# Ledger of designs, part 9: VH-VL binders against Diadenylate cyclase (dacZ)

Target 1, 269 residues: Diadenylate cyclase (dacZ), of Haloferax volcanii (d4gzm5)
Amino acid sequence: MAALSELLGDLVADVDGLFLFTPSSSHYEQFAETDVPTVVIAPENTVEAETFVELPLQFQNVKDRIRFGVEGAMEQSIVEAGDTIACNVGTFGGDPDSLVRVRVEENMRSGIYDLFANSRADPGVIRDVFEVAIELGKKGQKGEPVGALFIVGDAGKVMNKSRPLSYNPFEKSHVYVGDPIVNVMLKEFSRLDGAFVISDSGKIVSAYRYLEPSAEGVDIPKGLGARHMAGGAITRDTNATAIVLSESDGLVRAFKGGKMILEIDPEAY
Key: E = the ipSAE of ESMFold2; O = the ipSAE of OpenDDE; V2 = 0.75 times the mean of E and O plus 0.25 times the DockQ between their complexes.

## First folded at step 1 (VH-VL)

Design S04 (framework fv_satralizumab; at its last look DockQ between E and O 0.02; V2 from the best seeds 0.00; counts 0 for: pae E 8.2 > 2, placed apart)
Fold by ESMFold2-Fast, scan of step 1:
Structure S04 (fold): chain C 269 residues (1-269), chain A 120 residues (1-120), chain B 107 residues (1-107)
Amino acid sequence: as target 1 above (269 residues)
Amino acid sequence: QVQLQESGPGLVKPSETLSLTCAVSGYSISSGYYWSWVRQPPGEGLEWIGFIYHSGSTNYNPSLQGRVTISRDNSKNTLYLQMNSLRAEDTAVYYCARLWGDYEGYFDYWGEGTLVTVSS
Amino acid sequence: DIQMTQSPSSLSASVGDSVTITCQASQDISNYLNWYQQKPGKAPELLIYDASNLETGVPSRFSGSGSGTDFTFTISSLEAEDAATYYCQQYDNLPWTFGQGTKVEIE
């Protein structure tokens, strides 16, 4: 398939970089023969690409995948503002079926890469908490919509800036997010008020913590309630990441450094 | 009793790739904690290189990112460090260490260290 | 990166003396600071974690205090075996950084 490789090379010859999202081995080989610097963005580097960006959560929204890949490549100095890239992404599922041309701008450093890659917390823990929030958003609890507030990382400071609302069922336990049984517990306990506090390594430190809502110094969309304000405020004051499931609109939002970094629709998952 | 033991080539030439191993005993590396590499040039202070999280994700000192790779083999209970494009200033004692992520963020167990000299 | 500055760089004292080492962070690190002891030819050993907590098995003559940007490490009643280099380390933000070290010599 020299002829096909030549055609693909011509198609992307005028871009500064080629971004392949979760490519198959055959798909990767076809593009890897071009003169264009190629970046693979995937959960694992199964194709053994020379330039690889780890994708900690398989975003179903194409824009979020592109945001993550672009910001990661800028962080690694693979591309810079002013460059033009071609992104090969899946729009309808399966192997990548679309090619999107993007001009890299400095304002594309949105924090989405930093939310996972440059966090004190294990990126796998952040991913696991997102998966719990997404599943809870899709299914609810006992047929009813629920809200939830998960605070991940920097747990010592988070505990010091909060107070208990009720008994902590995790007081003397050593259980970790990602365990299916623990995930069931998180969903069950989400129906009660308060935040879950999860350590850098994923240990469930506490349930039922009250965090004071505050809009000062926090970038919060209009109309969001106390959970979002509390999540924004705690991330302003600590190195923690807040993951919030809204009972009212069903969306999952993530905060870091007092800013809303990511908004996802569980129905897309 | 948790013990860590580094091993490596001792001497490497400039521009070559360094490969180090760290054998862990008394604790299964797949069971938890972050596992880290730290180096110390002769007569100098300590510099954190990077760590591998429980999930298998890695985080590296920005000064070394692009040159360093940390990995593990759970079946051998062993940690690895690879560093590309070696320079004379990479001469140091290399330590592997365990890092507690819950609250503490501290290095509680260290290997004995292995000296790596980068010289022609 | 957060810069950690220790003072003094070295000191000499006699057995039974009390010595104090300081560590300054370039920005607020709360209490996310640890202290290590390194004897010649040996790996570092954790003494104090989270600014003021004594690690298990460490003699009570070692203590730490401080928060924010200024931290203090004290050895009360020096023993001969305390001759070593002492390092502070922050873990508030990546990358983890160490102070340059303070060498404690016994006269």
Scores: ipSAE 0.590, ipTM 0.810, lowest interface PAE 1.9, mean pLDDT 86
Fold by OpenDDE, look of step 2:
Structure S04 (fold): chain C 269 residues (1-269), chain A 120 residues (1-120), chain B 107 residues (1-107)
Amino acid sequence: as target 1 above (269 residues)
Amino acid sequence: QVQLQESGPGLVKPSETLSLTCAVSGYSISSGYYWSWVRQPPGEGLEWIGFIYHSGSTNYNPSLQGRVTISRDNSKNTLYLQMNSLRAEDTAVYYCARLWGDYEGYFDYWGEGTLVTVSS
Amino acid sequence: DIQMTQSPSSLSASVGDSVTITCQASQDISNYLNWYQQKPGKAPELLIYDASNLETGVPSRFSGSGSGTDFTFTISSLEAEDAATYYCQQYDNLPWTFGQGTKVEIE
């Protein structure tokens, strides 16, 4: 009969690193000096860890949390594809109560980490807008596919580089993305032409904006339409993040710095 | 590099009209942003006067009771402030500044300011 | 108009000290608040925007926090060059308004 401790031994055997998700100070101190590199993944580095990966979002799903942290570590060249890590994570909130062995794969670098962790806008705002786009991609409007363009962050500059196509229904309003009622409104207005402009804090600044930047020098894959070009162009000239839902192929894409950084199928999300 | 430089008469009599100029360099005022005037009485805080959009539209502080006009000359890349019926309480350092916009309303570039004293 | 009230009006501290300034809005302004530093004879300079974002080039000893009606500006370790008057400013609703300022003196 195998001892229960053998199971634990198997989980940590020949790992290349230990990832501690949101550890307490005492917990970190206890495991900071192991025979493998220790990485702390948390919203803030409150434990003064030597190696830290920011976790800017709350994840209810442990699998998603781990994936996000691993991708962050990959982006910082802490780990690479082929490495095996042990992840100490809290499954039900609170103190770490689980140990998960993970083999790092190249496909774990999705672009999602950069989208949330390195954007000017609040990561929660990016999430909320992304979720709206995903929802629209799944359901469409009244059963029909729709396209949409959301420009998130650096709203002042974005507004300066755009013009109104119609009356702004959000003028002098103080409504924010993530609110269920507001999200419904965004979905309804997605049927109309133009871009949504959303502030760093998630305030809906405007609908029906025509983005004026030239597409020259924008790195957009061939075959993508005007919304993608506009999104790419505006992110080249601003610190905004563009989230685009394609009416034609149903995919959601994100742009930063004039480049596409993420492509997701809403049905797979 | 964006630079703003205010100029004015320095001294104005009560009931007269103030005219200030702000020369902008390093950026075209017609290309973007919101361009504002802000004043600061000696030893006091800051008061927003108004701004002009890159489109030419204006917005003023209601406290000025319609006494203020902000204009621009795109060919000269220059902003103007006109204030009528000056009073002693209008004595202040007047700044021109660049604004990001209504929804990200911070001032990132300022002129050095010009002192305007209202005295008989 | 939205009134912004800063506290304290003035303070004196030593180099290396932590300094905290508060700003209260008369109504909820979300995070639409900026902090400026003004040295004598100079124009204000932007330090913090949207309540907590550090402006480019600003030292990390400066920070801001808060949302709604209550905001805090902090200098974690005061330097001699930080002697100045600090202002909060809201841009949630026109007219934009500033706090009365907080003068920070170095002992």
Scores: ipSAE 0.027, ipTM 0.553, lowest interface PAE 3.5, mean pLDDT 91
Fold by ESMFold2, look of step 2:
Structure S04 (fold): chain C 269 residues (1-269), chain A 120 residues (1-120), chain B 107 residues (1-107)
Amino acid sequence: as target 1 above (269 residues)
Amino acid sequence: QVQLQESGPGLVKPSETLSLTCAVSGYSISSGYYWSWVRQPPGEGLEWIGFIYHSGSTNYNPSLQGRVTISRDNSKNTLYLQMNSLRAEDTAVYYCARLWGDYEGYFDYWGEGTLVTVSS
Amino acid sequence: DIQMTQSPSSLSASVGDSVTITCQASQDISNYLNWYQQKPGKAPELLIYDASNLETGVPSRFSGSGSGTDFTFTISSLEAEDAATYYCQQYDNLPWTFGQGTKVEIE
């Protein structure tokens, strides 16, 4: 039978790159000798591709998988805005079975890939917390704007570097983010002072934690308040990710390693 | 009460693929925690193989050179270990274990272990 | 990888003796260290978590201390059932790693 590159001929003739999502070795080998720059996007580099983008989350939706893979490639400077990419993706087990042409646009640089890359906490946990923050930013709490501070991962060090503002309502609970009922509980407690601390696996360890605000050694934009300073400082001192919802401007921001890595308008997400 | 029980072949040939199961009772593996495999060669120490997060994300010990896959079937409340390209040094007692704690850093429930011998 | 080094590799002691085992991490692991007991033919059992916290149901003769890179495990009054191999384990960074083990025998 003809090579896949020959069968795909005219469909990919004018692209700046070919993205193969989770290919087998035999599938990858059919494209390794082509003139078109070829990139493998997968959870692991099992085919030992020369150009590889990690896909740290499991995505059901093909659109989201493509968007995330393209953003990862942009972050690694494999592609730039203006490029046209052919994305070879699968919807069932086995080798990729579909082709999607994508124009790379600058608005695909959202910071969301960076949110998950090289995180101590499970990327799915970070996603679940981020989605709570986004929903809260869109709807508020009972029609009122709210702020919130979520510290995700490295919970032992975070708890050691914080102190209680009040009794922890989760102290004897074994509840995890991602459960719809738990997400409702997080929104109910979001109007209160202090931070939520969430473990690497998504257990809600505590609410009402005081974290010392600090701008020393933290890359924080001018004019941001105590929640952002506290979130920035704790990620400087631990391997946690901070997700901060601002009451005043309604934006969701994330910090890792003492640096702001994402700023997004919930309404635009 | 949470109980874990490993099962699988006791004797496997080199270059074959090991397939182990871990039946979990008393707790739903999709409800929380990390679920892990740990092995211990006879007369030697313990080695962490990898874990699966209750949502399905996995992480593996890089010392196993990409030879392992951990998976699960939530409807059967069962964890699986696949290890390919077996070698004599893969002979060990294989345990499944639950990671728990306020910070989820230790193994609070262990299976009884199953001995796997890799020989011709 | 964080290497965990236990000392001694084995020891013998009499009932009633105080026994001390040390564990050294190759880098700062804060208090992210656990101690396990393993009797022959059995799975390991957790004794101490987060360097110094005694697991529920574990006798008070067991204790742990330390932070950073140097950790100590003590059995204050050895009993016959304490004959086992003891392991430290770090969970600060992946991969999770164990010490080589310390075999404790009763004279």
Scores: ipSAE 0.023, ipTM 0.525, lowest interface PAE 8.2, mean pLDDT 83
ESMFold2 (binder alone), look of step 2: mean pLDDT 91; pTM 0.920

Design S05 (framework fv_satralizumab; at its last look DockQ between E and O 0.06; V2 from the best seeds 0.00; counts 0 for: pae E 10.6 > 2, placed apart)
Fold by OpenDDE, look of step 2:
Structure S05 (fold): chain C 269 residues (1-269), chain A 121 residues (1-121), chain B 107 residues (1-107)
Amino acid sequence: as target 1 above (269 residues)
Amino acid sequence: QVQLQESGPGLVKPSETLSLTCAVSGYSISSGYYWSWVRQPPGEGLEWIGFIYHSGRTNYNPSLQGRVTISRDNSKNTLYLQMNSLRAEDTAVYYCAREYSSSWPYYFDYWGEGTLVTVSS
Amino acid sequence: DIQMTQSPSSLSASVGDSVTITCQASQDISKYLNWYQQKPGKAPELLIYDASNLETGVPSRFSGSGSGTDFTFTISSLEAEDAATYYCQQYDNLPLTFGQGTKVEIE
């Protein structure tokens, strides 16, 4: 019968790195100088780690958290496909209570990390807009499916590359996405044509915007409509992130740099 | 009343790392505001360095990206600025300021007195 | 980045004079512009927010106007205590950027 310690030994055997997720200072200090490179993955580098990967979002699912952190590490060339790492995580919050062995694979580069961590807009804002889009996708408006286009970040440039279709109801308003009341407003206004423009910090800058970028050079999957084209095009010409809810298929998509980065089924979310 | 007070080494050598602190009183830095660092070279204008959101998210001026880290200790209600690889051009008065951005309008409503940092051999 | 250009860089005026400073943005920033006053050895202080709104406690002799790319800051009747450098600042997009400043001297 193998001892429990052997099980732990197997988990850390021949790893190329140790990933500490949101460690305390004392915990980091304890494991900062191991025989393998140590990487801290956290919202901020409070422990003054030498190697740090930002975790800008909260994840309830440990698997998703690890995957997101690993992708971040890959983007920073901390690890490569083929590497094996040990991940120390808190499964139920609080102190680390789990050790997960992970083989880094190329397919872990999904683009999601860049979408949230390297966008001009606050990652929380992007998340909040996604949540609005997802909720809108689930419920629709008055029981009917709706489409919506949200342009998040680089609002000034986006505004310069667009024109108003109607009166901007947010012209004199100081409201931010994520506020429950504001989210209701966004859902109500989604019935109207045009795009929402949201600032880096989440302020609703405008509704009813017609985006006027050229569609040339935009790489959008076939079958997607005008909202997707507009979203893709504007993200090609700006540092904005576009979030599109499709009226036809009910899916939520994100665009950055003129490319589709993410596709979400609201019903599965 | 919200008060901010910067502190730092005053003199730093080239290539070294700058560490500044900003003690905040009268308001919790983990509450509904944003907190920025701004610097001003002697006799020159103002340059925004970056801020930390009340949520802990940071955003930095691209001109300084890769060299700066803004952090906080909520228990101490203190902000921190770290800047690596200092150059003579980094000589400036460094301010910490609260950004009234959680509730629009978005402006700096409270400033520290600033702390002079001179980069010299 | 959005560039903010102030004019003039400096001016001298007498007590009682009207002073006007302009700020031009490199792109349309709507009304997302603030004006600050900075006295020697002090931190900047907010005077005007959202292009034209007077901050609480600021004297009425200060005013701002404009939208889009062109903005104006005015002191209707200059007082001796108004000797300072004034800055415009945009908050339409990150990074936040300031004008180069206008130094106002009292003759």
Scores: ipSAE 0.034, ipTM 0.635, lowest interface PAE 2.7, mean pLDDT 91
Fold by ESMFold2, look of step 2:
Structure S05 (fold): chain C 269 residues (1-269), chain A 121 residues (1-121), chain B 107 residues (1-107)
Amino acid sequence: as target 1 above (269 residues)
Amino acid sequence: QVQLQESGPGLVKPSETLSLTCAVSGYSISSGYYWSWVRQPPGEGLEWIGFIYHSGRTNYNPSLQGRVTISRDNSKNTLYLQMNSLRAEDTAVYYCAREYSSSWPYYFDYWGEGTLVTVSS
Amino acid sequence: DIQMTQSPSSLSASVGDSVTITCQASQDISKYLNWYQQKPGKAPELLIYDASNLETGVPSRFSGSGSGTDFTFTISSLEAEDAATYYCQQYDNLPLTFGQGTKVEIE
């Protein structure tokens, strides 16, 4: 649909930028010659766009996808508060099919982009741990609600600031998050208490680590339990990311720098 | 062997925009690592400006945020530094450098020769 | 930002002397500290990473130690080519920061 793509280009002529969310190569190429700065927002730069923002997580809610994509662009200085952008986003899982005009506001800087990009751990490792936590939140473990605490990155400091609750079943193994059998192990061990410690590269360093909870200098919502307080505290004291599945409300939360950065309902993911 | 070479104007005026180029050979800038700019005012120490990760993500020193853009052209294997609103205190030798790492900036293992930029009327 | 403070700012010593430079971080940085040598007119060159590990090809007269906030760099038997400025650099957190440098001169 060359004629349709040409019409869309005219509709965006008065914006400061055009954001294409997860476009196919053919869709991206239709806008390659426009004078409007064109940015690709996607989990990976498969179209090899010259201006690219890595999307931290895929949300089915269009507003959330746009907000997080815009934050990534702001953190990369592609746009600034006060800019007007056109966001071309897909509502049915295919090529972008909708257009949303957005004025960039300073309050859109939540820190979510830095959770993946400027984290000590590889962004792919953080994403893989999130996916394990999300799947565990959807299914529970053996039919019961469960909690889990994953500490990702900066494993040396995390190990020094924790103590064992039990023998470490991973002590001499060399296994990585993202391997399907390892993901099953992570879900099974989450039935038992303690934290998993995962390296920057995704190696499972330990299970059953005790992290002492602390509210000092931790900015988290009130009413969250000891697992959240421990996760928050360790991210205040290290460069790790904490990913916490709550037993009580079933939500998955991420902490960095002693602050809650992200809250996801597994059923909406 | 990995080599980095900076180039750009040696003398610029206040309020102008600095544009520097770093030509990289021996390694593809989109294949790995952090690619950084560091500056050194005459007779002073080193200041990290920021990086561009091989994926295209950037991070900048907060002391310079708002004035600095780091970008690249993968087809030319070239890094760029743009700094607007130049002032006399921006006079420095500017280096591009590679940061060894797989997941976090670590140490600078390859440096360019540096290019002196003087900001003067 | 993590402030790195080097001492002394400069020193002068004879060939064969042992010299020690200290670097102090404003907070615990574990062992996430590197040392660089910069000769006049040249880019810095990595000597030591992770506080104590010598980079490949670096002479054994150079050494480093420390953890937490207090770090030392030692040249056990100074040679004429060691006249340079030495910098510590932390990589525990962003922004990456350097010490202000220690100029080593030969008497």
Scores: ipSAE 0.005, ipTM 0.528, lowest interface PAE 10.6, mean pLDDT 83
Fold by ESMFold2-Fast, scan of step 1:
Structure S05 (fold): chain C 269 residues (1-269), chain A 121 residues (1-121), chain B 107 residues (1-107)
Amino acid sequence: as target 1 above (269 residues)
Amino acid sequence: QVQLQESGPGLVKPSETLSLTCAVSGYSISSGYYWSWVRQPPGEGLEWIGFIYHSGRTNYNPSLQGRVTISRDNSKNTLYLQMNSLRAEDTAVYYCAREYSSSWPYYFDYWGEGTLVTVSS
Amino acid sequence: DIQMTQSPSSLSASVGDSVTITCQASQDISKYLNWYQQKPGKAPELLIYDASNLETGVPSRFSGSGSGTDFTFTISSLEAEDAATYYCQQYDNLPLTFGQGTKVEIE
């Protein structure tokens, strides 16, 4: 059964590459018959594609999913500026049902891939912290919106560039983000002021750390508060990633290198 | 308790692919830490090649221009290094090493004994 | 890449002498520096981590200090078994980089 491959081959015959986002085995088999170079972007390479880019977070925004795939393929030298690609993504119902044509440009190296992949922090740790922030954004605490600041990676410098606001309940513990019990604790403790400091391996190093807010040398959208300024500043000065949940607008934002890389609406998850 | 032991062909010809094995005992490579390959040309210093994290993520020294692949077999508790397009300059003792960290600092706490690889026709 | 420069490249000293090796980073690495000892025909062994912390089982005559770009490693009273090459290594950023090494010989 080659009907789908024939139809898609006609539609994408003029592109330099075909990007498949989370294809099923049967879907991948149909597309693999095309003469166009094919790249699979998914959490795991279950279809055993020759060219694969790992997708660490299931972005609900199609634009962010495409941004990640393009930047990852550029970083791995699979595509280069000037190439035209067709992205097959699931917009409705979860199966790949849409084709988006993209011309690859150098300015598409936005940092979204580096946020997860070129850090000492495991992509799974970054993902797990995003999932905590998203869940907290959806549910709040005790029926009320809450803000949170999570700093992931480069924990030694982060601790040295911060000070305690209160006792650290994690001082002598060896607990890791991604453990369901620990994730509950992070959500509960988020109600208090300060930042959580999480190591590259996901170990919870501290709660209740004060980070000095600064807008200098930080690319921050207008109107964002002290948590966002602190997250931007610490990532300017260290190799850490900052994930910020805004109490006022409910959005989750990520910073690296002093720049806002990603903005997520938890209600879309 | 933790021990690393490298093994390899000893002699390889230019343009061939090098395949090295590092057998780990006393700790499961899938349970934690970064597992690195480091090489040392005769009479010279140490050069980091790359690592594989316990999750399976890899990172390589850009100086090796995509010639290197680090992989593992969790069931055998074994690490592998493959390097393509060998040149005489790739002659070195190859070490595998564990990079330890609980949060910080990061350091190599266990090293294998090293295996000499000579690239010669 | 972060470049690590050691000084001197080699030195000769007598048992009982105090010797100091320096290591300079091309950019600020905070305290993210380790020191290793490599004896002839052997793998490197960790002596000092995080600039100044002595690894378990390492004799107290070894010490490290420094932060930012300038670091020092000292052996307060040299012993015959200390004849080796010593390497500094930064872990602030990838790729991991080592100094060129300092060979310590006993007269």
Scores: ipSAE 0.614, ipTM 0.818, lowest interface PAE 2.0, mean pLDDT 89
ESMFold2 (binder alone), look of step 2: mean pLDDT 93; pTM 0.941

Design S06 (framework fv_satralizumab)
Fold by ESMFold2-Fast, scan of step 1:
Structure S06 (fold): chain C 269 residues (1-269), chain A 120 residues (1-120), chain B 107 residues (1-107)
Amino acid sequence: as target 1 above (269 residues)
Amino acid sequence: QVQLQESGPGLVKPSETLSLTCAVSGYSISSGYSWSWVRQPPGEGLEWIGFIYHSGSTNYNPSLQGRVTISRDNSKNTLYLQMNSLRAEDTAVYYCARHYRGSGWAFDIWGEGTLVTVSS
Amino acid sequence: DIQMTQSPSSLSASVGDSVTITCQASQDISNYLNWYQQKPGKAPELLIYDASKLETGVPSRFSGSGSGTDFTFTISSLEAEDAATYYCQQYRNLPYTFGQGTKVEIE
């Protein structure tokens, strides 16, 4: 086992850090024998690593996974722009059997870590809404492409800054995103116009809310439609996070504080 | 209206552990936001200590990591700060603050502060 | 850590004057910058968030501008109640860091 540990040490001797994504105990122990600072990025710290970054969503795109880990490490002052890291990732089979060398860049600091780790809503609620948006983006609803606007957190202010387009089917219900039945309901109701309003804890407060699109004080890429403008505007004016599925391009985008923080392609999932 | 109220021992000896509480009224700490601790030595500037997210996850200033623990009790709607290995330099007014996690990432609501003096 | 430097450290001005405070970040923080007012014996109060946005309930005489590394905070017509120390604060990177403060005194 010594021979393998020596080889691993030689391969990573010139990097500033090791990033291990969801490592087994065996993999973690092998890399712990090197002198290189090691960061574990996983849903749970099962290997009991000293330096750990929680991974709230199973990013299928390797670049998104690495960017999340890098941004988390940069926010915790573990690495900085200009550093070189080695990432233990699955390149071909999905298993973490490869090492990818990455130069840390400022453009990897997009707010994605803050979106999950430090938003008003629970990270699990944000994850669950992303999963609904991704699945809806991949499959559509009843054979048709759909768009959707999910406003997560600060529900009282969001309701006060919106108006109903139709009867709220959740008016007398106390149901939460992440429940498989509720997720089916969200996909079903996505066929109709308006926004879903979800509380800090994941309670579905309303469907069919009209949010006024506004460009004032919102910094979003040109060419994005009314749902994106509304998401930007409401997050500028409240503590909410907006997750938007585009009917036209099929991408899922997240907004916080009037800014676009994250863009993901559901086809990668 | 949301209000935060800190309380603590006032005077603590060097090498002891500081324990502070922050009672929150008008909003359930488990329902949203992040809740922070910030300190200010007399006549000096502000230093962020750390925060606890409404889910219970924490994050700390690296300069204080290993000495500080932030926790909460949802049933009492109260935040806690514990700081080990106190030194005279830890003398400060300690504030709890709600961290606005929407547009500004700003500290939008603050407690009145509690003075902690570290001396023998 | 991102270092925040304010200038001036202190200033004195008369009621009705316009005053400007600057804040410089040691690296690019985009517009992730807040401004606070702290009156003697009181907790800080948020005035400006995201470099230029006025917090609800804050008088319109307060404004902020800038992006990247250079930021300004302006009081367009100083009032007696504005005597306070003003702090900038970045939230681009952890740890969150504050400027050293600018004391505004009324003559």
Scores: ipSAE 0.000, ipTM 0.388, lowest interface PAE 18.2, mean pLDDT 82

